# VH-VL binders against q9umr5, part 427

Target 1, 268 residues: q9umr5
Amino acid sequence: SYKPVIVVHGLFDSSYSFRHLLEYINETHPGTVVTVLDLFDGRESLRPLWEQVQGFREAVVPIMAKAPQGVHLICYSQGGLVCRALLSVMDDHNVDSFISLSSPQMGQYGDTDYLKWLFPTSMRSNLYRICYSPWGQEFSICNYWHDPHHDDLYLNASSFLALINGERDHPNATVWRKNFLRVGHLVLIGGPDDGVITPWQSSFFGFYDANETVLEMEEQLVYLRDSFGLKTLLARGAIVRCPMAGISHTAWHSNRTLYETCIEPWLS
Below, E stands for the ipSAE of ESMFold2; O stands for the ipSAE of OpenDDE; V2 stands for 0.75 times the mean of E and O plus 0.25 times the DockQ between their complexes.

## First folded at step 20 (VH-VL)

Design gn7 (framework fv_mavrilimumab; at its last look DockQ between E and O 0.93; V2 from the best seeds 0.89)
Fold by ESMFold2, look of step 20:
Structure gn7 (fold): chain C 268 residues (1-268), chain A 123 residues (1-123), chain B 111 residues (1-111)
Amino acid sequence: as target 1 above (268 residues)
Amino acid sequence: QVQLVQSGAEVKKPGASVKVSCKVSGYTLTELSIHWVRQAPGKGLEWMGGFDPEDGEPFYAQRFQGRVTMTEDTSTDTAYMELSSLRSEDTAVYYCATVSYDWETGRYSFDYWGQGTMVTVSS
Amino acid sequence: QSVLTQPPSVSGAPGQRVTISCTGSSSNIGAGFQVNWYQQLPGTAPKLLIYGNSNRPSGVPDRFSGSKSGTSASLAITGLQAEDEADYYCQSYDISLSGWVFGGGTKLTVL
């Protein structure tokens, strides 16, 4: 039998959006128990990410308890950050594959239609004024906003991303690193034609320097300092990078070739 | 002010086909996804197919695959369902309905329904 | 046998509370797909009553409520009234059938 699969959705998603992914799993791995967590849907996806992490933690506990051999996570967009935080805060998780599906793992520095709707006169160059305020940090999007031109403000104000990346000192850093390192595999999926994740290399832990030059994962301080375990995971051969061109942000969970190439091999 | 008005009742012989229309007003078909549900006399609701609200492509219930075609004419805001190779078991009321996404809740629903079209298949 | 199982009938006296169950499986409700509920009065089209497990459209009285747990869902009607006598259908999405599915329907009788 196959390990259960838990799916964590992104911003303003619905479980219906994952129907094709679940159909692919049902066809290739019949009998697999797959659950899209039906939490923080619609407007609730804007709630602070720590609040979402707590709610999703409560939902995954019974699933993991029934599966002592382990579970897999498939986590899309904003959901990939929720899942990485889950792996850090749960000292008893049994996740084998963490599949990060076009998630802004090093943060977001790009204008989106959702940001235009929330903050209609703001652009990426001035959004730090909102996001790096106490009020702004009450919105999930701002919890992973990463302005490379205001890094001091990011490091001071981020209530989520700077903490789970180990970029700001906090009392749980050592324990979170230990917990995260219990994952069997980290599967990173994304591509240059995504159109939303900015830079798209954030899905692979790449990000802008102060000149907006993209530095790859191995050039990032969080990797070099091994602040939450990326260097250790790579050295174990536990990081899988699966880039794919030609896929827009909303199509990652409905592309059969992407599933067969990047997801299916990890659903033991 | 969304309203769905369907074509009138039809009587058909086995082996024939039927094409039911659904005229949308208050919205345009470029803004809405139309699905079709039927109900045999004294029986429950049965989903037949419709246009996927996320990708805009038609998809059909497996039991109607190969017999049903659903189309839309955006110039007249009219959706169509054509069912071929009719059998007496296809005698039913055929409804069109809109499928809508509510961004506040992140949920889909069949929120507006046509009045229904009786299709009778008899020898 | 419907993919979503409902009792064929339920009954209650005016003012009482009734519930209508909708039992699915790991390929629909249990996979995390939403549950909608529809009311159908005799000779009329179905009307959306509850969507997304527990949300009421505008104009639906607050004595109607929905919930979902595990592979099952429930519609509750409190303060039962004569006008509530109708057929009630649950609905979800099913992975194995690759489509929307309805329950077999429940006839509610007000005694």
Scores: ipSAE 0.846, ipTM 0.920, lowest interface PAE 0.8, mean pLDDT 93
Fold by OpenDDE, look of step 20:
Structure gn7 (fold): chain C 268 residues (1-268), chain A 123 residues (1-123), chain B 111 residues (1-111)
Amino acid sequence: as target 1 above (268 residues)
Amino acid sequence: QVQLVQSGAEVKKPGASVKVSCKVSGYTLTELSIHWVRQAPGKGLEWMGGFDPEDGEPFYAQRFQGRVTMTEDTSTDTAYMELSSLRSEDTAVYYCATVSYDWETGRYSFDYWGQGTMVTVSS
Amino acid sequence: QSVLTQPPSVSGAPGQRVTISCTGSSSNIGAGFQVNWYQQLPGTAPKLLIYGNSNRPSGVPDRFSGSKSGTSASLAITGLQAEDEADYYCQSYDISLSGWVFGGGTKLTVL
């Protein structure tokens, strides 16, 4: 039998948004128990990510308990960060494949349509004034806003990304690393035509330096320091990178070719 | 507020086709996702198909695939449902409805309905 | 046979509480898809009553409530009134059918 699949959605999504993904899984792996977690939908997806982590944790715990052989996680966009944090705080998770589907794993720094909508008077260069405030950190998007020009503010004010990355010291860093390393495989999916994740390489833990030059995962301090286990995972062959061009952000969960190439192989 | 006004009752012979219209007002058709649901006399509701609220593409219930066609005329804000190869069991009231997304709750629902069109198939 | 199973009928006296169940499966409600409820008065088109498991549209009184758990959903009506006599349908999305699905409907009689 196939292991259960748990899907965690992104910003402003609903379970309906993942109907095609579930249909693909049902067709190719019949009998698989697939569940889209119907939590923090719509506007509620703007709530602090730690709150979301707690809510999703409560939802996945009973599913994991019923699946002693393990489960797979498919986490889309913002959901990918939620899942990474979830796996960091859970010392008893049994996740075989963690599939990060077009997630800003290394953060977001860009003027996207949804950011302009939420912050109409702010540009990416000035969003740090809002996001790195106590008030800003009450919004999920600000929890993973990563301004490369204001690194000190990011490191000190980011209440989520900087912590799960181990970029800021905290008493749980070692334990979170240990917990995250329980994952069997980390499957990173994204692509250059995404149009939302900025830079798109963030889905692969790449990101801007101070000059907005994109550096790859292996050049990141979090990797070099193995602050949350990326270096360790890579060394043991547990990281899979699956880039794909020609896919817009809202299509990652609804593309059959992408599913067959990047997702399906890890659902066995 | 959205209003849906459907065409009048139809009487058809078996094997014929019927095309029901649904005129939208209050909003433009391009702003809405129209779906069709039918109800046989004394029976329950059955979804036939509609335009996907996320990508705007039409999709149909498997039962009706190949026999139903849903189209839209944006110039007249009118949606159409054509059902071919009519059978006696196709006798029903046919409803058009809007499927809307509420961004506050992240929910989809059939929030507005037409008055229904009775289609009778008899020899 | 509907994909979503409802009791064919329920009844209650005015002022009472009644509950209508909607039983799905792992391919719809259990898969995480939301449940909507519709009220259909005799000779009229359906009306949205509850959306997204538990939300009430404007104009729907708070004596109507919805809930979802596991593979099932439930509509509760408190303070039953004569005007509540109608057919009620649950609705969700089903991945096995790749489409929206309705329950078989429940006829509510107010005694």
Scores: ipSAE 0.927, ipTM 0.956, lowest interface PAE 0.4, mean pLDDT 95
ESMFold2 (binder alone), look of step 20: mean pLDDT 90; pTM 0.926
ESMFold2, look of step 21: ipSAE 0.845; ipTM 0.920
ESMFold2 (binder alone), look of step 21: mean pLDDT 89; pTM 0.925
OpenDDE, look of step 21: ipSAE 0.923; ipTM 0.954
ESMFold2, look of step 22: ipSAE 0.843; ipTM 0.919
ESMFold2 (binder alone), look of step 22: mean pLDDT 90; pTM 0.927
OpenDDE, look of step 22: ipSAE 0.925; ipTM 0.955

Design gn8 (framework fv_mavrilimumab; at its last look DockQ between E and O 0.93; V2 from the best seeds 0.90)
Fold by OpenDDE, look of step 20:
Structure gn8 (fold): chain C 268 residues (1-268), chain A 123 residues (1-123), chain B 111 residues (1-111)
Amino acid sequence: as target 1 above (268 residues)
Amino acid sequence: QVQLVQSGAEVKKPGASVKVSCKVSGYTLTELSIHWVRQAPGKGLEWMGGFDPEDGEPYYAQRFQGRVTMTEDTSTDTAYMELSSLRSEDTAVYYCATVSYDWETGRYSFDYWGQGTMVTVSS
Amino acid sequence: QSVLTQPPSVSGAPGQRVTISCTGSSSNIGAGFQVNWYQQLPGTAPKLLIYGNSNRPSGVPDRFSGSKSGTSASLAITGLQAEDEADYYCQSYDISLSGWVFGGGTKLTVL
């Protein structure tokens, strides 16, 4: 039998948004128990990510308990960060494949339509003033805002991304790394035509340097220091990178070709 | 507020086609996602199909695939449902409805309904 | 034969509490899709009563409440009134059918 699949959505999503993904899974892997976690939908997806992590944890624990052979985790957009944190704080998770579907794993820094909507008077270069405040950190988007020009503020004010990345020292860093390394495979999916994740390479743990030059995962300090286990995972062949062009951000979960190429192989 | 006004009752012979209209007011058709639901006399509600609220593409219930066509005329803010190869079991009240997304809750629902169109299929 | 199973009828006296169950499966409610409820008065079009498991549209009294757990949902009506006599339908999305699905409907009689 197939392992259960748990889907964690992104910003402003609903369960309905993932109907095609579930249909693909049902068609290609009949009998699979697949569940989209119906938590923090709509505006509630703007709540602090740690709050979301706790809520989703409560939802996945009983599912994992009923699946001693393991589960697969598909996490879309913002959900990918939630899942990474989830796997970091859970010392007893049994996730075989963690599929990060177009997630800003290394953070977000860009003037996208949805950011402009939420912060109409803010520009990319000035959003740090809001996001790296106590008030800003109450919004999920600010929890993974990564301004390359204000690294000091990011490291000190980011209450989520900097912590799960191990970029800021904290007493749980070692344990979180150990927990995250329990994952069987980390499948990273994204592409250049996403239009939302900025830079799109963030889905592969690439990101801007101080000159806004995109560096790859292997050039990142979190990798070099193996602060949360990326280097270790790569070394043991546990990281899969699946880039795909021609897919917009809202289509990653509803593209059959993408599913067959990047998702389906890891649901066995 | 959204109002949906449907065309009048229809009487058809088996094998014929019927086209029901649904005129939208309060909002433009381009701002709405219209779906169709029918109800046989004394029976429950059955979803037939509609336009996807996320991508705007029409999709139909499997049962009606190849026999139903849903179209829209944005110039007149009117949605249409055409059902061909009519059978006696197609006798029902046909409703158009809007499917809306509430961004606050992240929920989809059929929030506004037309008054219904009775379609009778008889020899 | 409905994908979502409802009791065909329920009854209650004025002022009482009644519940209507909606039993789905792993392909709809259990898959995480939301449940909506509709009220249909005799000879009228359905009206949205509850959306997204437990939310009430404007104008719907707080006597009506919805809940969801596992593969099932439930509509509760407290302080039953004569005007509540109607048919009630639950609704969700089903991946096996790739479409929206309704329950078989429940006729509520106020005694």
Scores: ipSAE 0.924, ipTM 0.954, lowest interface PAE 0.4, mean pLDDT 95
Fold by ESMFold2, look of step 20:
Structure gn8 (fold): chain C 268 residues (1-268), chain A 123 residues (1-123), chain B 111 residues (1-111)
Amino acid sequence: as target 1 above (268 residues)
Amino acid sequence: QVQLVQSGAEVKKPGASVKVSCKVSGYTLTELSIHWVRQAPGKGLEWMGGFDPEDGEPYYAQRFQGRVTMTEDTSTDTAYMELSSLRSEDTAVYYCATVSYDWETGRYSFDYWGQGTMVTVSS
Amino acid sequence: QSVLTQPPSVSGAPGQRVTISCTGSSSNIGAGFQVNWYQQLPGTAPKLLIYGNSNRPSGVPDRFSGSKSGTSASLAITGLQAEDEADYYCQSYDISLSGWVFGGGTKLTVL
């Protein structure tokens, strides 16, 4: 029988937006229990990511308990960061496939409609002044803002991304790495036509250097130092990279070819 | 404010078609998604189909697939529902309703309803 | 039969609390889809009462509340008034039907 699938949404999403993905799963994996977690919807998706991780943790516990053979996670956009944190903080998770669907895993450095709405006088070059403040860190978007030109501020001020990446020392780093490494597969999905994730290679743990040149995952310090387990996972053959062109940010969960190519094979 | 005004009652023979109109005022069809819900006498509400608020394409309840067509005319802000091959069990009040998204809650709802159009199918 | 099951009727005296259940499945409410509630007074179109499980639109009294748990939802009406006598419908989205679904309706009688 198929493992249950847990879906974690992104910023300003609706469970209705995942209807096509759920229909695809129902067609190809009949009898699979699929749940879009109906928490932190709309404006609540702007709450600090650690608050969201706490709430989503409480929601996944009973689902995981009913499925001792394991579960799969499909985590979209901001939701992919929530899921990675879940894998780190839960010492008893039973996740087989963690499917990261166009998530800003190494952070975001791009202007979005939500950033413009929230901070209308700011551009990406000066958002660090807001995001790397205590007030800014109360917004989820700022929890993964990663300004490559102010990396010192990022490392000191980030209450979320710098910690789950192991870029700042903390007493739980070894335990979080051990927990993350219990995942069966890490499936990374994204593409150049996303239009929101900036750089789009953040979905594959790539990111800008100080010159805004994209360095791939294997060139990142967090990979080279294996700070949270990426190098170990890659060496184990547990990382799957599935890039696809021609898909905009809001279409990742409604494209059948993307599902069949990048998601379906991992829903055992 | 949004108002939905539907065409008048119709009496049809079995095998005929009916086309019900829904005129939108206070907003345009480019801003709203119209869905259709029917209610047989003494019975409950039944969703028939509508325009998806996310992709703007029509989609229909499976039991009406092949018999129903929903269209819109943005120049007159009028939505239409056409049901063909009518049977006596299609006797019902047909409602149009708007489906809207609330960004603050992240939720969809059928928030504005037309007055209803009675369609009677009788020989 | 509707995929969302409601009791066909409920009743209560003025001032009492009543609840109306809406039982779904893993293909709708249990998959994480929202529940909306509609009130239909005799001879009128349905009116949105609750959306997104628990949100009240403007103009709906505080005595109406909604909740969702597992595969089920509930509408609660406190301080029951004569004007609350109506039919009530729950609504969600269903994956197997690829569409919106309504419950069968509950007739509320105020004694």
Scores: ipSAE 0.841, ipTM 0.916, lowest interface PAE 0.8, mean pLDDT 93
ESMFold2 (binder alone), look of step 20: mean pLDDT 90; pTM 0.929

Design gn9 (framework fv_mavrilimumab; at its last read DockQ between E and O 0.94; V2 from the best seeds 0.91)
Fold by ESMFold2, fold request of step 23:
Structure gn9 (fold): chain C 268 residues (1-268), chain A 123 residues (1-123), chain B 111 residues (1-111)
Amino acid sequence: as target 1 above (268 residues)
Amino acid sequence: QVQLVQSGAEVKKPGASVKVSCKVSGYTLTELSIHWVRQAPGKGLEWMGGFDPEDGEPVYAQRFQGRVTMTEDTSTDTAYMELSSLRSEDTAVYYCATVSYDWETGRYSFDYWGQGTMVTVSS
Amino acid sequence: QSVLTQPPSVSGAPGQRVTISCTGSTSNIGAGFQVNWYQQLPGTAPKLLIYGNSNRPSGVPDRFSGSKSGTSASLAITGLQAEDEADYYCQSYDISLSGWVFGGGTKLTVL
């Protein structure tokens, strides 16, 4: 009766962190098969995102094959970028709902504890010197680092985000757009009290301009040019925005009200 | 480095309560997540509950809800497990253990264990 | 009783390889939750042997190894020694019980 649910975790996560989310699904949708993909845990979540996409692709194939009626994706934080790339590179995915839990879909420009631990002398204003280098692009956090004050460097150096956003020309752009547009619904979840995703509107495809003024999704060039299908998807009525205040970054998958309001309706 | 020292054996009658202590040494209790596991004679391990390592809230196994309370006294670095309405089947060794997160692997484990406290319930 | 099923006993001769299975379900191992293994010598507290499916803590010999596939897990012991005679427990998390769960235990006998 219910479609299987695949969960893709974020940076420095464990499958245990999703226990409450899985319990909520079990309570409201009994019999639903839910799988948190047990890959790239802990420190391995820093591996290049294309490496993670390849590994997660291999894991989802058998799950999708067993579910001809389709599956749902719930993808948290960094995991939401992995999932968007999966939807682009998989010619044969059968995803109905793609649920993005506070994911930096337009990139990240924020100082975090992870950043200070990994690059102790860095701050957001100078991290571009590390991230926009070949060595820096070997770390997942640099794969979606988006410095609004060094847009030329971002566009030329990004090995991941600029490509999946269609901000740089590449030979797969048409195929990736076609594949992404096969998703049934895109559910965007996030909020102003997240504390990690910067700007928090990145979870809704918003981002800073050069003056650090947040432009909403419909004002972004990637939307206006429909570079990977976002405008087309919105025009179909397939994009759902579910903002919620009062939730910190590590609490999105353990808040019952958030689950009932933003997630449960999409788990057909 | 971490050492967990539990209180001594207890003999109780059915219907009574028991409170087992677990004193932390080599670390402070505020930095640890203490869980409780029991083992009846000749039987396997049974998780009872503890303080969640991610949010610090107490969680109890469904079987023991309503009968168990787990508390911590940070001034003495001592954790407690109290089990009420004792029955003969509650006769067991009660262990405290730390639940630790390894950031390198992203995994949780019950890595340090107390010596165990025998609780015998007999009339 | 236990949602994680282990054989009650296994045996092997010194030097041989022994495996101990741990069979779960879609509500625990199959949901993506990790598997840990504990060794318990008679009269002692359990000792962490393997965590997170396959990781060995410091001091555990590399002849102990763990793996996970689908809804089940396995502990392998190679080069079996007399000191390996003990009870072995697997552990995971279960969403139906909303808690940590242990297997029923396996007595390893060294012949």
Scores: ipSAE 0.863, ipTM 0.924, lowest interface PAE 0.7, mean pLDDT 93
Fold by OpenDDE, last read:
Structure gn9 (fold): chain C 268 residues (1-268), chain A 123 residues (1-123), chain B 111 residues (1-111)
Amino acid sequence: as target 1 above (268 residues)
Amino acid sequence: QVQLVQSGAEVKKPGASVKVSCKVSGYTLTELSIHWVRQAPGKGLEWMGGFDPEDGEPVYAQRFQGRVTMTEDTSTDTAYMELSSLRSEDTAVYYCATVSYDWETGRYSFDYWGQGTMVTVSS
Amino acid sequence: QSVLTQPPSVSGAPGQRVTISCTGSTSNIGAGFQVNWYQQLPGTAPKLLIYGNSNRPSGVPDRFSGSKSGTSASLAITGLQAEDEADYYCQSYDISLSGWVFGGGTKLTVL
């Protein structure tokens, strides 16, 4: 019997967007109970991420309770951050594989179509003025906006990413780390042709330094300090990195080759 | 609003083909995703296929695979559905409909429908 | 017959509340796909009544409401009126069929 699979969507997604992924799973792992969580769809995906985390938590708890053997999480784009936070706040989750599908795990700093839509007259270099304001933090996109040129603002104003990363001290840091470390495997998926996640290495916990040079996961302070358990997970062989070229952001959940190579092996 | 106007009723012999048209107004065809749904007399609705609203690719119901062809003429804002190898059980009212995404709610639905085209297959 | 199961008929008197069920499975409603509802008056094309489980398009009275739970959905009509007499269809997406699916339809009779 296959473990249940829970899918968490990204910004402005619909459950319909994941039809191919579910069809792949149904075909290759028949009998698997797969559920795309139908919460915070469309414009509601702009709600603060902590609000989303609470909503998704309420949805996954019953599923996990019915699956004592464990479950798999597939979390796409913004959903990957939601899932990471979810696993950090849940002290009793039973997630075997956490599959982060092209998620900005270390944040976003790029002029994407989403940003152009929300802020048509703003460039990424100026978004810190909005995103690190109190009202800006009421939008999910700003919750993981990571301006490498305004690190002080990020550390002090980011109400989500800085906290789940343990970059800002908070009373739950130790507990969240402990909870997150309950995962069996962390599968990181992304690629250079994504076109949205910026830098694309963010999907692998890489990110810009102050000179916009991309540093790898092992060079990040969160790793070096093991602030939320990345170093520990890597040390015990629990992190899987699956980069793939030639895949645009909106195709990660609808590419058969990607599924077979990066997702399917972790659904057993 | 979107208006869909379909071609007139058809009477065909078994083995023949029928091509139903659906003219779009209010919006351009390139802005819409047209799907086809049929309804046999006294029966329910059956999805036949259409253009996927996310990737624009044609998708057909498995039952009609190989017999149905859906095309679009953007110059005339007209969608077409051709069904070949007609059988008596293909007698039905055929509807074109738009499948639209609502960004506010993140939902897909068949939000606008044509008036329907009756296709009768009889020997 | 249909992937989504509806009662073939329901009836109610004017002013009453009626409910139409739509029972799916883990391959459609249970998989998290949205449920839409359509009203089809006699001799007319279907009309979108409820989209995305519980949303009403413009022009649809608030007497109509939709809900979804588990593998099933439900359409509720309060303050039943004579003009509500019609066929009602639920609709979703099914991964086993790789396509959109409709329920078998429910004929609502206003007594």
Scores: ipSAE 0.933, ipTM 0.958, lowest interface PAE 0.4, mean pLDDT 96
ESMFold2, look of step 20: ipSAE 0.853; ipTM 0.921
ESMFold2 (binder alone), look of step 20: mean pLDDT 91; pTM 0.934
OpenDDE, look of step 20: ipSAE 0.928; ipTM 0.957
ESMFold2, look of step 22: ipSAE 0.858; ipTM 0.923
ESMFold2 (binder alone), look of step 22: mean pLDDT 91; pTM 0.937
OpenDDE, look of step 22: ipSAE 0.926; ipTM 0.956
ESMFold2, fold request of step 23: ipSAE 0.854, 0.848; ipTM 0.922, 0.919
ESMFold2 (binder alone), fold request of step 23: mean pLDDT 91, 91, 91; pTM 0.938, 0.934, 0.936
OpenDDE, fold request of step 23: ipSAE 0.933, 0.930, 0.932; ipTM 0.958, 0.958, 0.959
ESMFold2, last read: ipSAE 0.855, 0.855, 0.851; ipTM 0.923, 0.921, 0.921
ESMFold2 (binder alone), last read: mean pLDDT 91, 91, 91; pTM 0.936, 0.938, 0.939
OpenDDE, last read: ipSAE 0.929, 0.929; ipTM 0.959, 0.958

